# VHH binders against 8-oxo-dGDP phosphatase NUDT18 (nudt18), part 9

Target 1, 325 residues: 8-oxo-dGDP phosphatase NUDT18 (nudt18), of Danio rerio (Zebrafish) (Brachydanio rerio) (q568q0)
Amino acid sequence: MDSQSSILEENLEKILRGEGLEFDSVAEQVDPVTLRKNVCYIVGAVIFNSKEEVLMVQEAKRECYGRWYLPAGRMEECESILEALQREVREEAGIDCQPITLLLVQEQGPRWVRFIFLAEETGGSLKTTAEADDESLQAHWWDRKSPLPLRAHDILSLIDAGLKYRRNPWFPVTQPVDFPCHVVCQRLFLTFISSRADADDRLWLLMSNNNTSHHPRLPIVVSFRTYISKAVSKLIEDCMPSSYISVHIRGILGVQHNGRIPGKTDGICFNTLVLLENTEEGAEIGSPPSLETDCYRWQEVTNQGLKAKIIERIKDGSVLPFQSL

## First folded at step 1 (VHH)

Design d14 (framework vhh_7ubx_2)
Fold by ESMFold2-Fast, scan of step 1:
Structure d14 (fold): chain B 325 residues (1-325), chain A 124 residues (1-124)
Amino acid sequence: as target 1 above (325 residues)
Amino acid sequence: QVQLVESGGGLVQPGGSLRLSCAASGFTFSDYAMTWVRQAPGKGPEWIATISSGGSTMRDDSTKGRFTISRDNAKNTLYLQMTSLKPEDTALYYCAKGTPEWLYEYLTSGFDYRGPGTQVTVSS
């Protein structure tokens, strides 16, 4: 019953709250993604105790035997991202945990994604050497200062990110939600901000002009065949080809995953915040770039509260980090 | 002691074919999955294909129907057969021990279980 503008505003509010949206994309012909066949998801945990010591596990794998790392492992079939996290921490460290928030999402190409969480201990007991198995040899709380032979030093920045968030959160709690999706894709909040010295900022979103849809659609880019920055750049080149446009991927507003039903696909949809800046000298300042296609349109966000929330996320970097490796 | 040595790269015209080889030593080759990865100048590493210890294969969709991964356990050798080569296939091709999961974690973690690579250049 609502107008398309009201539906858009409701959908934007849902995404900003970390909720999922129905995936109805007619994505280009792509085979469904399935764990262990054509896609790999890794979960990792940064967990601190009251002394800000970080939970570490001693590797049992031959190639890194005896070295220490964060609890981390591969997502299994028929589990959510949160279930995978809790299982890996339990198997490797003996600890029960609850996620506080996602800290970082990393991708390598389109088929490998790692979800790093800040989590808290809720029970269990530290795995001892007497309990050593193929998952890990033992777990302990590391003071982050004593010499410890690490499997790899990439985790040092993850630990630092967890400490920063724990002490002073810079983005809202962001957790994955179980929601149907058959591909790896990005739903883009592709934004343009217009600023005038004598007026409030205006905000524009790129929208799909699909005449068969009853509701306004944010652009969806399939990243299954490429990395996120290239997929976003291709969309921009296709609809507004200009050498004077700069693109800033700010981060992730939400993560949707379909992985709880056996025999279902393990698709992921990232709700991704992107800032577009027109840098062309002599270009029209205060309006978004002209589109060279009728497939998309610019939609101004006129709801003052919603506009303020989105602009805050953009300008303050108040958004879950997303990194291509 | 794990050592991987790639060969078979070279200059080829668009539409041409090449077969890459990877000689493995320092581990029980038949017990491990093996992977091919490529890296073009200025880009990150891109996974191409993996073959399990049991012979099951997984391939990237961008090379679907054009690249085939195979192995010869008697020779401790991994192969990548490439057909219908395109200019965008130009890259340094590496073999690696393990699955995509292990490979991507290794690429970010600093464990060196890949070879020096073999250059493939597709141009007219």
Scores: ipSAE 0.000, ipTM 0.253, lowest interface PAE 10.4, mean pLDDT 80

Design d15 (framework vhh_8h5u_2)
Fold by ESMFold2-Fast, scan of step 1:
Structure d15 (fold): chain B 325 residues (1-325), chain A 125 residues (1-125)
Amino acid sequence: as target 1 above (325 residues)
Amino acid sequence: EVQVVESGGGLVQPGGSLRLSCAASGFTFSDYSYAMGWYRQAPGNQHERVAIITSGGSTNYPDSVKGRFTISRDNAKNTGYLQMNSLKSEDTAVYYCAASPEEYLRYWSTGYDYWGQGTQVTVSS
């Protein structure tokens, strides 16, 4: 194991813990993303009380006036993702909260992302009709059974996800971290697993051959006017166009957000866990797909502990869910 | 300051026509690829969507107005329009113009960034 392999292993461990990593592989041709100009981020909260009633707010917005929804809203300039969450809950429901974990990241169209959190009440007072304003009319704890006119039914699956996690967490606590980033991009844990009945599983990661760092680097893919899922597929098509493979985005290991670090950008980097499965007719399952480029290489993970940890995350789905709508 | 302002409302007899205008100030419709919509609210009712036009010119209408109403935009004049034909008494409402960057009007949006003050349309004999 050389020094570069040791640095790679430490960086993989950092990503698996949800920590941020520096990157510099983004081309200068890509303009920085900025809220209200070319990117939209939405935050939403699933909050339960001790009776497992969920926090709901009554909409003041004209197009959904009087209907009920989770506390949710668009991120504003000059705030972190967590600050946006706490602000929206305070403005719409009157209560203070602390995030427990991200529950779900969703995308719809280019550069539209929604972050759903499981959070807990830490203070404040439930908003009453006497306090009605442009943010909301009031807030209530909903028993999830009584009839309630909802703005939209999409939140029912979000509430269920929050309840499921609250009772039996299936992935580690995952929180966004403030870290320099000027674009919407993904750092890819692009994995291939060989599983045979008579041998231990083997694991490979796709590595970048970029010569700008003394450390081995995971691939970075910029989502420039495309879905995150399509950007991943495009990278794979460019690296192995003749391969018969299926691409499975398992989920998000971590979220880095610029958080108003100097530069006035709202860039985000997702550390994304991806599984490749060889679907080629008569294909040999013992090796990863052949690459048709010198820009990337396959690197086998031979460290037994690290290999087992990554394979467990993949097989158990122990990773923050991600959905393309 | 950023705002949108409606004009063109009024009293008209059934079967008549009106053209509503929505003038934007403090921003341009081509900035951030803005989408525009028209909504209406009759007394005692919730807001109802009337028409949407995307930055690329794609339009959508509910069945209640499809074939009678046409939404359009003139980015050079920073103005949106709603042409209303074959008006019915059921079309009586306050009509509101709304505008937002198109990304904000995709699925799960929290509503439009900018709303006008509304313009009254009354259809009666």
Scores: ipSAE 0.000, ipTM 0.393, lowest interface PAE 10.6, mean pLDDT 82

Design d16 (framework vhh_7aqx_2)
Fold by ESMFold2-Fast, scan of step 1:
Structure d16 (fold): chain B 325 residues (1-325), chain A 126 residues (1-126)
Amino acid sequence: as target 1 above (325 residues)
Amino acid sequence: QVQLQESGGGLVQAGGSLRLSCTTSGRTFSSYAFSWFRQAPGEEREFVGAISWSGGSTDYADSVKGRFTISRDNAKNTFYLQMNSLKTEDTAVYYCAADLTPYYLQYSKPDEYDYWGQGTQVTVSS
């Protein structure tokens, strides 16, 4: 009987599909995050029409008055990431929209995160100058060629990300899922692959040695005083000091958030895919690096279907990009 | 959490100068954009000036441009408003404000700032 392995396999499948798991942490001394007090979340939309013109908004704010930008803004208390996206697009551009997928997540410093979506127009009417207000002066479809005074040129790479996705979409799509969390953290798919010329690849996952849980659990890393991307590398350095291993954050498999519960759950959990690789050319390590701690253990993935799926995601790059600014 | 405390206010004659300081909590100082606002009795709170998280960009209200200068000192976790050529209409309570947004000033509206000081009185006599 192997009910524990069956539960682990189902949980791994859920994460690979972009679904969430209930946030379950020993958190008696973990400080909760609060929107607009110690964290700031920005949402932005890349929306194309049938001509591949991109939706732009003309700024009404004094410091950038008259300049153009993507529909974007700060997430408010008591709303989900998707609710914030739809509200910002409606307020600034007059358009109703539905998200297709997250295109990328960006961070700056320990507490600022921006979520960029590819979305589609589903209704409404394009905001005109007659409807100008404090949110925006107007909206327009930009051909990406005509001169247009931009607020900032950082959006050009965001528009390019949307175009690249349209040409070569990946699956599964990545959407935020509603699971309460009170900190900014990552659940790690931390992987090690052992390859041999005359045998199938072996795959290892780092697992938490949590004796209080009924189900096997992936490690959770809280981003407290550093970039969320740096927190992963620090955990690896602390657990397995090795000069012959490099840490590759492949990207994000899923995003968990539920901001609709007032004053309780302004945190975010990222499900993050990480690969450890040998740094010496031609070097082979037949087993994962020894751990300097009893808090974690290596677990071999012996299910052939799951192993193949995880290795494919690592090699294919079908994961949400995560960028530190 | 970030806490803000103003200092340097007081009574000054028209044509004089004052430097306001805003001290903040330590380790996150360099991650914030900072602004100064002011409020005269019975009036709304108005924007005075802002400085980006990097210190590379500044912005000012037209009424103070050329007379006031905003700066920051990351080593001291403090930012400043140097006020020169003061006029009687500059009389107000001055507030410092911090925004968690690391990019140059996105918002000039008071309700878009996460943290505020308690204010310091500046009185300019004729």
Scores: ipSAE 0.000, ipTM 0.260, lowest interface PAE 13.8, mean pLDDT 79

Design d2 (framework vhh_7b2m_4)
Fold by ESMFold2-Fast, scan of step 1:
Structure d2 (fold): chain B 325 residues (1-325), chain A 124 residues (1-124)
Amino acid sequence: as target 1 above (325 residues)
Amino acid sequence: EVQLVESGGGLVQAGGSLRLSCAASGFTFSSYAVGWYRQAPGKQRVVVASITSGGDTKYSNSVKGRFTISRDNAKNTVYLQMNSLKPEDTAVYYCATEVEITYYSDTGYTYDYWGQGTQVTVSS
């Protein structure tokens, strides 16, 4: 009883630190994801110099020729996410870089994910027009004020997010960690908070009710046919009444991927912090919703330190942002 | 460019009925889900009902069986039919949608659009 509780608490601490856990789930059979076949990953970099000018590249592609954008591009086979980032920045801007943190994860449709990094320059030399090629025409440090013809204005919010983090980090450094996965999935920190006047907050986590696991398991949802956000909502609808319950994806606690392994390991596991809230006016918030399945159970977090850490991350939004496009 | 305009609010006696309309413009209305929200004095804004592009509906427990959400894609309008109104239904009612500006591209992003709200007051 004590040993199982200790294992659960250590696993929760690992996830909160952005570390990985082995993918050890009796997930439904789904076809593995494979780059260039059924999934597309984009990496992009927000890089500032000492003057807070942002690194921009001039597009060489016909559709946006001569327009400026952040260094960004598609991941290739047999790359880690960080390797793809460093390759794209080097190819497009001539700069060597190191990631500071993931800044934002975005999804669009069931097969497209974009990873935006805040990164720093570590070497190389800024690409000039004499070095123009199919990757880019040149690179430049943009003062963010002078008129510059942009390929698209979506990057303005990314640049702003990078500046905000650089000046005042609001979530811990979050980097992809090397754990192979064959599907796009989420390991859920699905939380319910009970708040009462003149009493300490209570915290509940949804746990898998599996008798064959070596350790207590957090739920895993596979996103093969849907948006990542929609897969979470479907699980909630399958497990409990959702007519007065809102599902809020607070953000990503960790990203697990190892694309360097040859074969069908282009999947990603997101460790995701989710808050379940009663949206019904006057609804009782003292207990989590009753489950209509034997597959899951509510587990109260009674360790005061761990409970406080999780509630703080939820309350302050101290989590890597996640956005559905 | 994207606009949502609520109408149909007013003062009604308990047990009465009211029909709210949300007129949409500036986007391909038939492709997007739309929701009705309300905010009572001193309380947080809460969801009331929603309707998907395909016509599937969801309701909060407090209004289920009394309120009906529907859409008319030809008129770019969402309706909220409110029956058996109670004093606790008194609130400002908002229409909202999340519009995808660029579909299936690296430049894709969505914005939450809210109407200005329409006051519903239910007297005892």
Scores: ipSAE 0.000, ipTM 0.143, lowest interface PAE 15.1, mean pLDDT 81

Design d3 (framework vhh_7b18_3)
Fold by ESMFold2-Fast, scan of step 1:
Structure d3 (fold): chain B 325 residues (1-325), chain A 125 residues (1-125)
Amino acid sequence: as target 1 above (325 residues)
Amino acid sequence: QVQLVETGGGLVQPGGSLRLSCAASGFTFSSYAMGWARQVPGKGLEWVSYIYSGGSTEYQDSVKGRFTISRDNAKSTVYLQMNSLKPEDTAVYYCARETYTVTYSGSTEYYFDYWGQGTQVTVSS
């Protein structure tokens, strides 16, 4: 173990705990992100009472007037993701809440991201029709069985995800953190695993070279003009174009958001867990794919405890889900 | 291929109403701010209204309170509801998509990169 390996191991442990890391420098000219102008962030809440009834709000918007949906809305400038969640639930449902965990991150196109939370009621009073305003007409605890005209059916899978997590969590609690960031980007845990019947699994991570850093750095990919998912695929194609590999985005280990930090951006960094699998049959592959660039290198994880944690998260899918359309 | 197709223009009497629609295709509609601009005979192009990807709206002072911009992301369509129309509102109305570029100097600049063909609105007796 040298000093750089010690720093890397500490940073990996922080990411696995969902903590923020200082934004890694990128050589590329990047576009700062601003809400309402070039990005749209949506927050939504799945909240159950003791009977497993789910909190619903009745829409006040003319296009979907009178239809029911989960408490959800657009983030405002100068607020954290958690503040946006608590504000939307309070404004639409009258309820104070605390997030339990992120349940799902979804993307559509290069500029739209939705954060779905499992949360719990901590106070307030259910919004009544007498309190109807532009935010919502009222709130209701839905038994999930009685007829209720929904604004859209996409929330049914979100409600199901919340029920599954509530009954049997399959990934660790994952919460967004306030941390400096001026772009939409991903810090990649880009992994390769070698398994043999008679030996312990070996694990490699892709690391950045020549990025003016004195510390080992995980790759950063910026979603300048592309989908978050496509940015990952493009990096891999650029550095391993002749390799026969499958790319699996396993999920999100953590979310950093500028929000409340001084600055004029609504930047977000996802700590993204990615698994590369060799598609070449007929061989037990003991080494990661050859790189066709000097910009990156493979770094073996030799710390046995850290290696076991990462491999377990990968193999069990114990990671916050991420969906791209 | 990015396309914006406007419909709903026509002849209307002063005080009347029209609803313009703009059907978008070839891109992820929900991720982009959309706007309406008009070209009044004898004048240059002027902005009418914007709707941002987050749903916030902005209006030119001359139309505020009379016009309402809205969007339906499921249909990839942006609308302009025009009420209490005046002869001065006579123009060709264009739907446009907002984008951005990073300049050589490193600054970010926002502009409209795709425009519809335009739809004529005539307010006259």
Scores: ipSAE 0.000, ipTM 0.096, lowest interface PAE 22.4, mean pLDDT 80

Design d4 (framework vhh_7b18_3)
Fold by ESMFold2-Fast, scan of step 1:
Structure d4 (fold): chain B 325 residues (1-325), chain A 125 residues (1-125)
Amino acid sequence: as target 1 above (325 residues)
Amino acid sequence: QVQLVETGGGLVQPGGSLRLSCAASGFTFSDYAMGWARQVPGKGLEWVSYISSGGSTEYQDSVKGRFTISRDNAKSTVYLQMNSLKPEDTAVYYCAKDTVYYEITSGYTYAMDVWGQGTQVTVSS
């Protein structure tokens, strides 16, 4: 029906804008995630001044004492991702900041996630050695060229990503939004594109066949034992085991979290853009892979504007990067 | 019952190569980071290399560019390919199950659980 199609299209537009949707289903019965007990979230900041010098913090921790790194730290209970970012930068560097965008989400299993932001200085004063404490010894603007003993060199690629985005953004501003969730999960824009030389591209989305809801719903995949990226591959294997396909996680369209509700909602929902490609030349080009389950169905996107937006994000890679460590 | 069994050590001349293997059992191998550490008798353990469950690698500065860590999840095995070996690489090499995650606030993990008897690598003559 038209009314149901309109609701789906409105929901797809919201996700493409980085907005959230209510988490209205529990895909699997798994234990809720809780910060500091069974899940750990890290926030880190890439901040440049007008000279493109990057904000660095000198470590106070015994294991890396005196070495330099980006401002970063663990999220605490009862704070949002953005509140954690602002707190860590203030505690370690003395600087007030506001986020410009997420630059990168990294995972190591379902229990560890790191959010790297590009942010800008809005106030405060650079932490000096006279203000040294357990959080950090001091902060400094690094020219990225002078010798500086780094805690680890993984941040060099993060700094480069921030610089690249600052000069020429390649994906839209993506900020975490407040929506409660009790698990680490992904809401999937699982896409198939049919392309012909003499016709416009056709776009298909995988949809959930849920009898308990009258509204069309995107698939939700919960991670509880393995990598977030592996949960996507497992769903594809379960519903298309005989298909010759390649799975490409393009990136993240949005991040939903509400850590401000005590003890209940330390879960995260990633709105994830995934591209499926047929690897077998003999397969029918105009059709998405056959499904070996009644749990899902293919839905063609016929709205021309919406279709164009989704295909553009896929082809240009205009989505927040996501890495498994 | 967690068990790690290291093999592949031996005597090799300076400039030579060896490949160490670690066969893991008693846990879900693909869910854990794995690493290699080495020890000269009477000295402390020195971390050598690390591979996350997702395949990201890290190396101690003295072995970077010479050693390569890899894993085969289907075989529950982690490997250390050692090239351009030096006399100072002489040690007992231990495979370690890293039960902690890489975390920026605590830095790179130093909580290496040494489970095996190790495999002796001697770079001599």
Scores: ipSAE 0.000, ipTM 0.167, lowest interface PAE 15.3, mean pLDDT 81

Design d5 (framework vhh_8k46_1)
Fold by ESMFold2-Fast, scan of step 1:
Structure d5 (fold): chain B 325 residues (1-325), chain A 126 residues (1-126)
Amino acid sequence: as target 1 above (325 residues)
Amino acid sequence: AVQLQASGGGFVQPGGSLRLSCAASGFTFSSYAMGWFRQAPGKEREFVSAISGSGGSTYYADSVKGRFTISRDNSKNTVYLQMNSLRAEDTATYYCAKEYTVEYYSGSTYTYFDYWGQGTQVTVSS
């Protein structure tokens, strides 16, 4: 292997560790996204005390006044995702917190994204009714069993995800990393595994043929007013329309954002793990589907350690969960 | 409390048939859609089939269309999955699920399925 293959492998390992890579330009001109105008990011916190009671806040807003919910709110201009999380928890619940990990990313994408964190209390004091304001009326620790009028039951699955991770983590700690982006997009770890009864699995990644990049040439797909999963499927249909394959988003390997940099940087780049599966019954495919474009190529992963890591993440689902709403 | 108990799994040869049952309690059975999901070792849980509360509408994953049939008996609070022409690829733990509706912070509402219990194992092997 030459030095270019070595650099590519190191960059792939960085993505697998949840680290970022410099954002390459998109092929087509697209307008930047801007917070509060054409994109909305929500942050929410799942915080447990030593008794596994979960932090709840009582809503002050008119349409759900008096009902209880997780600390959550909109990200503001010129703050990081983590800064938004800590601000919302402090404003609504009165406590200081530190994020442990992202638990879940949800989209009504690409224009609405919610980041749910598992976090821990580091200071402050629970907001009381004497401190009630427009952000919340008060905060309490909920035993998850006593009757409590919830604003919505969507948080029950979020709380369960937090408990599951806290007791037995199934993916690595994943935190947003500071890399500016002007659009909502995905850098795809688009994988194809060829399986034969008499041999070890072979692994292939879809790579861009753009020779101007100095980083791994993984495909980048920009989302529109459709689900992120639909954008990925369209790319695959455009590249290999005659293939008998299904597309599965396994999850997110990393989140890149830096809204604090001057200019239009309210975008997000997700490093997304995608599995292509053969839909043809009983077929053994020795190589990935033929591409009907010169824009992409298949690259076999021949480094045994790197191949094993990627296949393990795929088979175990050891990635940050991603959900389309 | 909602309880769902799946049963009827077992070993079968390729081309064989099995009928799964899901006994439901704790809710008004005829008012909710019911579904079947499956999970093979090392794979994500996938949708198999669903049936509306009245039984008037049925839905199937492309991989099982023409081979599997979902049905329900509202008088017995039971949903069934008749599996014909079984293949090795159908080997999985099968779960039954009840629909529920979730309201999100955005104000949007969506209908999902919940799973309960250990499911029932289906193994298709020669």
Scores: ipSAE 0.000, ipTM 0.109, lowest interface PAE 18.8, mean pLDDT 81

Design d6 (framework vhh_7aqx_2)
Fold by ESMFold2-Fast, scan of step 1:
Structure d6 (fold): chain B 325 residues (1-325), chain A 126 residues (1-126)
Amino acid sequence: as target 1 above (325 residues)
Amino acid sequence: QVQLQESGGGLVQAGGSLRLSCTTSGRTFSSYAFSWFRQAPGEEREFVGAISWSGGSTDYADSVKGRFTISRDNAKNTFYLQMNSLKTEDTAVYYCAATYEVTITYGSSTYEYDYWGQGTQVTVSS
């Protein structure tokens, strides 16, 4: 194996473990994203005690005053995603927490993203009504059955997801990692699986044709005017317009962010697993769709261990969920 | 529960102006943040502008910044999109949306609290 192929395999393994890669290029040029100017990030926590009661906070804000919700709030400049999570839980519920894993990433509109975590209590004391302030009125452990006036019912599915993961994890622990990024983008594991009646599956990844970098070049797509999920479909239409395929975002393998540098690194890179399915019936040996551009190429994954890991993540859905609202 | 109804769309010459209105029914208007989205033929629905529940924050897509202004009138349960210096590229169906529980950039909501109008056509001719 030459050194470039060795680096490719090492970096694919890193992404599959939820680690990050240095962000050295983007396919599209866009203005940097900045908190409070053109992007908003929300963090939320699902925290259970030993009785599987879930941590709730009573809202102090005018429009939802007195209603209950998960500890959640907006990320601020100069903090990481995990720092924002720990700050919000401390401010609203009075407790210290440790994140276990991301449970779900949600998007709404062009530049609103919410990160939902499963986390554990590590210290502090539950906020009481005597400690009420602008952040919250109090915190409570909810049995999930007793009547409680909720700010919104969207959290019920989040609580259920946390409970499911806590009992039977279906994807590996996935945490944000510190790598600076100036845009909201996705680094794509854009996969095509070729299946024959009598042979092992073959796996293909879409790769950038820029081979001058010391890092393997998975495609990067930038989201700036539409849903994050739709940017992938736009890339497919632009590079494979004659193809009869369906595109499926399986989920997120990793999240890269470093908000500690003010106004420079509020971007986020999602390492995203995408499956292309052939909608046209049947050749004996499938091959990936022909590309209408020289900017990208198909790269077969011939390393048997790496191929097996990627196919397993795809077929089992063992990947952090992603949802458009 | 909340219903949104757009009005004010139509045909206009490039360089002209239109004002879109969105009237709401149901819950207290002042509890919501409002957004405008648009969808051109063959394209995805895209964000145009937003106004917070307090009216203290507004956000716009770069393509309309300086030309479009979003505003709200709590007394009339109506919010507006003033569109100036219209371009042929602004031709689209425009949708109004309401969000309970807002963020600084635009409304944050759950699926059950997202409300959309049926859309109003804006056609800009040259």
Scores: ipSAE 0.000, ipTM 0.110, lowest interface PAE 18.9, mean pLDDT 78

